# Designs tried in a protein design chat: VHH binders against Protein EARLY STARVATION 1, chloroplastic (ESV1). Part 10

Target 1, 368 residues: Protein EARLY STARVATION 1, chloroplastic (ESV1), of Arabidopsis thaliana (Mouse-ear cress) (f4i9g2)
Amino acid sequence: RSEKSEERRFDQKMSAHGAGIKTSSSAVPFASPKSRFLSKQEKFYPRCTPRLTGPQSRDTPPKRDTGIANEKDWGIDLLNENVNEAGTNEDGSSWFRESGHDLGDNGYRCRWSRMGGRSHDGSSEWTETWWEKSDWTGYKELGVEKSGKNSEGDSWWETWQEVLHQDEWSNLARIERSAQKQAKSGTENAGWYEKWWEKYDAKGWTEKGAHKYGRLNEQSWWEKWGEHYDGRGSVLKWTDKWAETELGTKWGDKWEEKFFSGIGSRQGETWHVSPNSDRWSRTWGEEHFGNGKVHKYGKSTTGESWDIVVDEETYYEAEPHYGWADVVGDSTQLLSIQPRERPPGVYPNLEFGPSPPPEPDLPPDQPQ
Short names: E, the ipSAE of ESMFold2; O, the ipSAE of OpenDDE; V2, 0.75 times the mean of E and O plus 0.25 times the DockQ between their complexes.

## First folded at step 1 (VHH)

Design w2 (framework vhh_surovatamig_d1; at its last look DockQ between E and O 0.02; V2 from the best seeds 0.00; counts 0 for: pae E 15.1 > 2, grease 24.6 > 24.2, placed apart)
Fold by OpenDDE, look of step 15:
Structure w2 (fold): chain B 368 residues (1-368), chain A 123 residues (1-123)
Amino acid sequence: as target 1 above (368 residues)
Amino acid sequence: EVQLVESGGGLVQPGGSLRLSCAASGFTFSSYAMSWVRQAPGKGLEWVATISYSGGSTDYVDSVKGRFTISRDNAKKSLYLQMNSLRAEDTAVYYCARDLPYDSEGYTYFDYRGQGTLVTVSS
């Protein structure tokens, strides 16, 4: 009885489904260290200041890169009477409010209001000051100052000014805006500072600029830029930026743009310096001839070089996006400031600087 | 699509040598300067070396001068880093990076980099 042990060879055809691991080599764009600073916007959670009966302010630092706000955004509301008040809220926090008028020579008047508060434990505090100024020369000013500290140890200071005055040389009305902002971290060796300015006159002359500084531990950055419009079609723009990393590597980028009537130039430099002081740089330039041709040239320390003329249309901003008409429109509160009444016969001593020397008489056109 | 793929990383003893390679695709390789950058553990990115588009000029960080050599083969669209006399401080992820041809508006000097290759120098 021959037991035929049928060895059923189960040929398990292991179908090696080669899952082609599509290594999607996603080229991660080289993000500059600046992008990392933007992402850690620590959500300053506005602590719900109890809506109690005293003046309330934000207990958070100002935002970076917000530029110069309009007067309407500040909500400047000066008290009409002299006030000196203070109190304690139910939660134990304290507040104060005060206002006054300062008078001076030449019709100088300053109206101001100040408010502040402190948490019950003193860990948080804030102060806000508003003012308006005027004199008989036509000078008008609105201003705001804000400062604070929160429970995390963060501190900040912010100021804003808007000024109307007459230019001493041109006798043209000018409106100038400026803002300064700074914040420091209570937990990190971190802080930033920004200075912004805008200047406008009635002829279209415009100047804008900013200085920005920041630090995060061993990282630091610096940024400056400016824009100039002469009101006649001439434009100058420039930037200058640099940063330092934790390793001591430095990098920078700067450029300048000058144009008039479609003719102009652009130039710039990009550079980096290693911790050991090895420097790389690339310089470039463009000459715009106003005829649809552009001369482009550049070089680097690593041997790159180009010099070409290309057919390219020239694009630039001949006028500021925000000019005199705009700033006047947004300065209604400033313009509404009323100076003190001028006594009869009292004129502002406008020391008119010496009249510019008479333009030299152009020599008579020699008859060709 | 621009691609940079690094290879050749590994474990090496101090004093040893290693050659890194980068394969480039998706762009005209011969038109761009190329660089190597590295990131040591817990540190930021550090520039290591740059080579011109033609390969005629090279720059190095001082710490690697005389030890590292950057080279390229434009026909093969490849970038290389020969690393000799390796030291513990050379331990890092090494990245191949494409230099920007023009102004980067102050944000970056390189627009593309690979995934990197790890070099570990240890006894």
Scores: ipSAE 0.000, ipTM 0.231, lowest interface PAE 12.8, mean pLDDT 79
Fold by ESMFold2, look of step 15:
Structure w2 (fold): chain B 368 residues (1-368), chain A 123 residues (1-123)
Amino acid sequence: as target 1 above (368 residues)
Amino acid sequence: EVQLVESGGGLVQPGGSLRLSCAASGFTFSSYAMSWVRQAPGKGLEWVATISYSGGSTDYVDSVKGRFTISRDNAKKSLYLQMNSLRAEDTAVYYCARDLPYDSEGYTYFDYRGQGTLVTVSS
């Protein structure tokens, strides 16, 4: 009954590989009893200053996330009037605020607002920009960009976007969110980068994921994961986390699951590679037949193995816990963006020509 | 040179309290999430608590929730752990550790460099 080792492993809340220590060639995993996948973001743009004083100083880098924010968490509030102001606070720091709009082809309009500040000696500065975009295709976009640096030389950059798109062929509505954050230390080889995305369509198709990277001196780590729901009962989820040292030690874990109608599989691997390329590995899998039976199997390079069938009910997330109805309800500012008014009617000359020119011939396939 | 210096450990009876401190230098303290980790005699390292770089978010291993409080003072470049209602199982060397920069919820990566401070809980 080798399956007992797998059950104990998952019950013990093992930490991902990635711990750093100065005196060791290998990272030591830590157990954590809690998931911190969801985090809160603090609001970034209070309107706290009068005409002669500017926005509050923002010398704090962004927080790392466990999930992407919605528009309400940002509290985006574009300026209603054109503004071009600047001033000096009591502590000698300076600030500015400006706003405007850009017009372009096909009904394109971008309303934007920008603010920033810097310390008295110029060693710290920050900038924030917000915008709303639309055009006559039904495209709408809401966005934020923030950046800054502090007196210690740290720097950061953050973007967030929420987009409404209608597919040209199907007229299917899609809402997409994306975010990027990065921060870099001014004094060490240290920093991190995160990219997040969520995509939803009106038929229940959902894709979510993240790519994360970090470095602290001799150690680097990566985290990637994805969730995909086709809106018809198929689910794919996966995670791939790994780390390495400059001395060549590498370690990680990964897993995936695929399910449809109670039938599917889970599988994963935890692994470690020494600097001389010796590899330790432990793999596991579950095959679910949709009949109350589950095939559980696994092995390790140290000789542990199991291969059994048990009576067990199948459980998996068949639908996203946050889907189309939720994102529509949380995107009211995006959806309320009004496109430009079309110009008054223009009466072009009607042409009754015999026929349009034929389309050009499609080029033949070309060799590589 | 990055330095982390722990202090405040000692011998205490069960049910007693201690406050650990960590003095940080050689890096931008306010840019890093910070953690306490511990190593009981004959055991591996165990994560205890984490505080975000700004101090706005904290998290704890279940065995210490409600008894330990992590805090930081970015102006003094110091990290603290208030430990109340101590138990024999809390006996360990406690290390101050930093996580990745700008991580408000990090706990999976620890950079610790000090000698630690020994906490002994016995009667």
Scores: ipSAE 0.000, ipTM 0.217, lowest interface PAE 15.1, mean pLDDT 74
Fold by ESMFold2-Fast, scan of step 1:
Structure w2 (fold): chain B 368 residues (1-368), chain A 123 residues (1-123)
Amino acid sequence: as target 1 above (368 residues)
Amino acid sequence: EVQLVESGGGLVQPGGSLRLSCAASGFTFSSYAMSWVRQAPGKGLEWVATISYSGGSTDYVDSVKGRFTISRDNAKKSLYLQMNSLRAEDTAVYYCARDLPYDSEGYTYFDYRGQGTLVTVSS
């Protein structure tokens, strides 16, 4: 099992006198803007933001409840209140609670509850919405969305949802989780956005990823990563992190690995581009043949290079540590959702069931 | 100072049409792909449509294909959504959103959205 503190390194540092390597130390141009950005991000969170539920592990597949509040937690209990009311406080601020129940085709049901508040002048507001959805196809969804703004013009938004797709007749089932978070400043051109997702099926197919973007002090940064397991021993993992300034300085760090049955490859690049387009980079790669030999190669613009074959056992995580039982256990609240009663002899029409969020086709090789 | 301001929402009967507008400021509008996203009462945020920076490509959620048309005017720094054959299920607050630059994995993400404009489709 991988340790959370033992993160993979993009830049493979090698020292080999025979290869003529002269510098193995502190030539990495990548600044740590994340520490400054995280500190600044704390300014964008409203003081009254409800507590986030438990964190999910990114190093191993989740083996516990998915991080939605327990049934006794205040937020999730809103789904059971079915209250519509609003009022105005003595200071002129307003508050509301709304609830609703929508029915649709193929047994579709959505139950939701929302609450919020607003200052007298409208300069500050917040909302929190909880929902559950189901239909006769075995679909279930549980979600929350929270948003707010303060009198200084700072704003924030976050959502989290968990979806079950289960077909009793085909024995097919999968769970999809996603979260999106955003904050922005009202007084400066600064903000950030983060999306992550996890998808699992009963056969061990797994897809995880995150896309992050931020801007602070005329610096923008992006962090992306993904993991894919086919449930049959194949794995694809990658990360791509980069940043730029409005003056045209850019720097980044990226890697990928692909393995099956001890055979595969890893490769990566650390790079920096100055405003006048001078490019520095260090690239590295590994070819794993499954025979106890690994081909390692790399080069840099500063003259470092290596191309060697070593005796080394290949190590990688080939598959998730969980099956359907773990997925079910991780989604206790989602699984407790009660679908509409299906009349005897009425069968679900899968053609009209809710579609998962649209996933655009991958572009050929260029961002749109 | 990135700002997106929606307008054009209102009450319309089923089968009717509405045109939403979004005025953008504080950034180079012509350099970004733009999207419309919506939130129906009691539901989470749903992506509706995306248009490339040049207007040369568009994409839509299946439930609105053939009924909605996204367009843009880079000279006016404006984004539009023409909504035809409206259904009760289209009732939502509609938000103009700016796509993240350089997202090349085929997923659409947003770094800014507006305050929204309410569209109610009711008989």
Scores: ipSAE 0.000, ipTM 0.155, lowest interface PAE 17.3, mean pLDDT 68
ESMFold2 (binder alone), look of step 15: mean pLDDT 83; pTM 0.831

Design w3 (framework vhh_8pnl_2; at its last look DockQ between E and O 0.01; V2 from the best seeds 0.00; counts 0 for: pae O 12.1 > 2, placed apart)
Fold by ESMFold2, look of step 15:
Structure w3 (fold): chain B 368 residues (1-368), chain A 121 residues (1-121)
Amino acid sequence: as target 1 above (368 residues)
Amino acid sequence: QGQLVESGGGLVQPGGSLRLSCADAGFTFDDYAMAWYRQAPGKERELVARITSGGSTNYADFVKGRFTISRDNAKSTLYLQMNSLKPEDTAMYYCAAEYDLGWYPSEYDYWGQGTRVTVSA
């Protein structure tokens, strides 16, 4: 009864890997299928939707992503005036919509919108919140938070944000995106979690990555990857994927590459551990010297080995295929946020402008 | 899901006690498995104790009954009661969390910045 989407596997590979991996193997699938949550989502929507007077019900978990969303995928549309309304649908469910804004020091402004609903018997509940923030340091933020539960006992939570700020040390503009999603089944031993991030600065520094994991009954899986471009030709990319069963079978595949000016390395490992602790492993590596010679080597626990030098041109992506110019073009709503107007006499010295903000109030990113 | 913040570290005499706390104001704290790790300078980070969202606990062998992990879901706070402290317990102590899918995870997605514990020789 395992249901897997071929489209999901291809999308996961595109967003997670990005480099030439030499050995990819799996004794069992690494990821749980998204199709289970999709069918529940389709069942609840749209027959639970009210007429025009209230927001439509949100009673199914979100789908797993194939990449971090951009602002157009959310359709964020905040009201300019306060709204505070509520009602009851003909099926007995309740709903609300509200909006407002908060003001603070240094030109801080947060415009927000919130809505939610609850079934008549209280077995389903959902909320959604959207916001935009700005201040006089040039900081801007868009954000979304959604959560819910349904009568089958499923629960979910997701958040996304996109930030513009000036880096404290370099004074360069940075755009950063982050997202988190999680969902858990109420009827099966199943659930999943995803965390995504992308960071860009105006000189070409780029960092991207994801951490994902899930469970379907007796099988669990993990997937991590990262990409780092320093904007000066240095590239680091890596992946680490593994899975295990409750009976003790474990397997995985990992690789990394580091390059600068045609010189660098790739290496990886595919491994499997049986329930009796027997470990099979195959490792490989490449050293690229920038002179048309590549040292290729590897070995396995079954005795396979190689250690050769070949004539081969070095290929790697020295620049991100999606970088600063692209993220600026895809962040027009973020960039269009209008700060509060400054009162007369509170402007800084004309020669220097306003002071940069402190580091952004974002969760630490600690993959080490 | 906010940042995890540890507190309660400090300088203590051998045989003494400390209670570490780790707070998160996040809505879903109740759904997360939590752990304490420690790292002495120049050494690898090592597990001290872990606790599931439902309260089941697991301890590293070196703890030998001296430490107790607990959680207060109403306050979104994780604790580590450390008794009978030894100089070898000197380390930076980190709080960690991961969405609980029904197992003890070996890797956690959320980490605090740590709190220092020093047990005088």
Scores: ipSAE 0.287, ipTM 0.680, lowest interface PAE 4.0, mean pLDDT 78
Fold by ESMFold2-Fast, scan of step 1:
Structure w3 (fold): chain B 368 residues (1-368), chain A 121 residues (1-121)
Amino acid sequence: as target 1 above (368 residues)
Amino acid sequence: QGQLVESGGGLVQPGGSLRLSCADAGFTFDDYAMAWYRQAPGKERELVARITSGGSTNYADFVKGRFTISRDNAKSTLYLQMNSLKPEDTAMYYCAAEYDLGWYPSEYDYWGQGTRVTVSA
């Protein structure tokens, strides 16, 4: 009972940590979205728009305090070692590594490894936790969480998670990947946050997205994008990026596209707001009718406008960066997780585990 | 992107309970700190409770022990459980979303239209 209670506490703690960035060479890359558009139309650029300055971001996390005894610790597949050890380095810093294997109801199994270190005075520290989970519902999970702080007051954390869900009722497998990372400066008004996710099912439904936020030198910026494929040729893709200064200047660029079988639309806006709330913008759009005609239109606050219909063939392929075969190939470690053997006559409790992602809306089929 | 929509307000006797909900149709819910504010007639809006994207909560002194804020990221929904309601809790209650960098100034990206709570005999 005590052992099961400890396992339940550990599972809840790991769930609360969320998903972060995997440091394995087999980690899923964060890739920009891709679409194939055979009709090439350059985006309309505002003539009188203020020049956009790029975000002054730091894309590399702050250097962490190692606190470790030697490089041998970093070369170990922690989940395949039963190691519990701790020590003190010559400089008075401490380090530890621990591992466990917890079992629970409905075939629950969790293997985990944690390591970390602290400077002599506790002003710098870091931790890194790795885990794999499974149960009899077909659920499988890999995760990692890292965090730390240094003597300058900088802090950072990151998590990475990959999950396999199996819906027994629909017999549909899906894989979800996500990562979050954040860093904050202790000596200046600076920090950043990044989250991305990818979801795939065996029928080709795909959802991807990312949210990024940061501040450096009195400038703040936001970047969001999303991408959805229904596995049947439909695509929805959008991006929204904007920035502001403490003086109240704001600027941004956003666009959206949606297509199915050469029919669809795309539209966007580039905008700027001065400190006195004087707004400039340019909007543009395209409507694709799938009949060799494309309606192109746009306008700006300075009076520029266009509204034309052109003879132009549209061929838009809704192509995610990964197909299901690529996803399972990249998820070899996740798929290799061995669930506990089910005793004869024991059935999985299907209330265990998270709900499946929403499925694409399909037209109602003719009844029977 | 999405608009915040509050619900669950109403008329209740002193000592009663209400549960407010705030639904977000946008894709940003998981990345924002969420908060409940209230505005009584003739007063400025004041913070009631805040919950970070990681689940850390902060409460105004006048509601500690009586109100509980929670979020369901899978449903993109924010909740406020209000117990032991007092006449002075009578106000319009607003849902707000803000970026959660911990040190970020309290600038709200989204505000709801509000839901009315009246505590009286």
Scores: ipSAE 0.000, ipTM 0.169, lowest interface PAE 16.4, mean pLDDT 68
Fold by OpenDDE, look of step 15:
Parts: C-alpha cells; sequence; structure tokens
Structure w3 (fold): chain B 368 residues (1-368), chain A 121 residues (1-121)
C-alpha cells in the first residue's frame, strides 16, 4: 500500500521595506585626557606564593633502552634545609617531601631529598629520592632513585648514579655512571630490566656496557654489549643478542671487534632455531691488515661460504665518541660537590676496598 | 600498511649541514626501532644510524660524531642531523623501521622511498 508524500510549497513574499535614515552623527573629537597615570611601580614583591601544589611526578614507566642520562637531565635539586612536609592537593592526591643529611666517618656526608605522592584512590603512587655523597678521599656521588605504580597496574623502578673517585692503583680520577631500570606491566605478562654502566678515566680508558632483558608473554629477549678503550688506541666492542618468539623460534646475533692502530678483526654469528629445532647459523670474519686490504671470510650451515681479500679501507673508532672530556663536561654538579672541611692533621683512611671483581670475562663461548 | 616518507635531502657544499626527516604513517611509531640507511651509487646500502624505541642510538663508524639520529614520538618523526658533510656522504638516504624486540638485526618492517643527499662543491 502506496501512501502519497504531500508537497506543501509555502511561498511567503515578505516585503523588505528599505527606509534610508541619513543619521548625520557629528563625530565630536573626544579629546583623550592625557591621564598622567603615574604608573606606581608596584614593587612586585615576588609573592612567595607557597607552591600549594605538591611535587609532580611521572605517572608512567621509564622508557626502555634510553641509556644513562646526564646529571642535568635528572634535574637533581637537593633541598638545602631539612624539610618534612606533606599535603593534599585539590584533587585529593597526597604528597610528601623530606630532606636530610647523614654524616659518617672519614668525612662522609650524604645529602638527600625524597618526594612522593599518591592518587586520591591510592591506585597511583610515586617516590623519588635524590642524593649527593662525599668524603675526604675525594669520593663524590650523585644519585637518583625513582619508583612508581600507575592506575593501570604498571610498576617501575629506576636508579642512576654518578661517581667520582680516585683509582686505587693508578691514582687516576675516574668517573663512573650506572643506571638500572625495570618495569612491569599490570595488564600483561610483560616486563623488562636494563643495566647500564660507563667508566672513564683521565687517560682515556673507557668502558661502556649494558645488559637488557625483557619479556612479553611468550616472547623474550636478551641483549648484552660492551665497549672497551684502553686510552692508547686499543678498542674492543662486542654484542650478544638473542630472542625467543611466540612460535618458539629463537634468534641470535653476536659480534666482536678488536682494533689497534688500524689493524684488527671483526667476527660475528647470526643464528636461528626453528620450533622444530632446526638450526641455521652464519659466521663471518674480517681481518684488517692496516694496508688497505681486508680478508673477509664466512660460512653458513646452508652451504654458503666465502674467503676473499679485498681492497677496503678500515674504519673504526679508536677513541670513544663520548670520553673523559665529555663526561667531565657533563658532570659539573658532581664536581661541584664540596666535601666537609677536613680537620688539620686528619687524613682519610684509604680502606683498600676489595679488588674490583675481575672484569667479567667475555662471556665464554657457551657452546650452544 | 605502514609508510615512511623521507624529506630534507638536497644539494649541500662540503662542510655543510642537512637535516633529514622521516615521517611515519600507519604503524605504532613508539614501538619501533628506527634507522637511517644510505646507498651511494654503485655501493651497497649501509647503516648510518639506528635509534631504538627507547632512544638508544648507534652510529656507523664513518659518522664520527658528525650525524645525530633522534626521534619525536609525539610527531611520529625520525630525524638525522648531518653536520660536516663530505662528498663521500653523497647517497640516497632511506628511513627504516623495525619492531623493537630488543635484538638486532631484524627484518625491517617498513622502508621509505629515500631522499637524495648530494654533497658537492
Amino acid sequence: as target 1 above (368 residues)
Amino acid sequence: QGQLVESGGGLVQPGGSLRLSCADAGFTFDDYAMAWYRQAPGKERELVARITSGGSTNYADFVKGRFTISRDNAKSTLYLQMNSLKPEDTAMYYCAAEYDLGWYPSEYDYWGQGTRVTVSA
């Protein structure tokens, strides 16, 4: 049944009468009285408006694989006074701030500040701690520790240290940086951990390295690398990385580089293992003779093989791109730490700490 | 499908500077490690610089501090600041992205079309 959609056309003509009213409004020149407002220089007393708002922190985990930040990036600002404060923000969140100093033997002094907060519902929390340390041996340290949990259930922990000390054996000044970071997901079986270190001395000796671990459900990965510079032109670099996928496939990649005065070698291996345990591997090497010739060789488990000498210029970093001068330049706050005044005739007890653990041996070729 | 678009290439005199950009579309930029590669005429493609999802950087030996790779996750953009350019730096520069699983090398998921850099007097 076809019911008819009626068209109604309503026409209405309304008549726009144009009345032309000529209003001659004589613009009387309003003489702007030069009001001599003597601008009373209101002495802007910097109203120390009590920052009613508690310290703000990040409510997100740190980023992965960010390395070691500089001291300036951390914004280390220790409170000069012993503070013990707490409050509640307008949103119902709470915060605290505290600071202090610890004194010890051998002129030890530690200045520290701690801040934290919690959301209204308690679902989010954070804590940040800053410190500087010094003693009469010349030891100086800056450090940071941060931790938190957000409303999503993610949790994280991060620490950073920068240390100036004198090497016990060489009497050379050393600056060492280290960082550790970790985060866990509140929603997934996921987490990661990173450890970073950098060591510098005034002669150009440099060590850098990192260990990284992560998991995402059935996926996992590991990464290790190191760089060594002896300050005399010898360089060692290495990496060792591997991962496991959801399908049970495993992958790995490792290489090593050693050079001195244009002579050196590179070698590496890439491998994978399929879920059915089939293993593929490619190994390669380069010998650099310092004369513009490079011996390149390699093989794979699938029958690839090469062994050639090529004319190739050798490129490597004989010095770290970021070395002693750089770290010193970026460690102004560390260097500015003032130790306690040493009484006359008092000498620091140089407790020869335990020998630094032997340099972690290059991971032994674990025969996989 | 994700896409990478390079820009910023051009002609520059030796000792000059260029800033390359790579904009992404269609993938989660924050989860990817990004890299710049270059290919000179008659040469193989080679890595210039890599930056992980977390911001860790690696450079090829020939860079020698002249180039800086950086990323802006908010803009989903990768950058390569190139200073002290040399004639040897003349190449097509490509942006690449790989899902960052914390291991290397992996197969890159995305490649740009490249931007040409010519360093000539």
Scores: ipSAE 0.006, ipTM 0.215, lowest interface PAE 12.1, mean pLDDT 80
ESMFold2 (binder alone), look of step 15: mean pLDDT 78; pTM 0.787

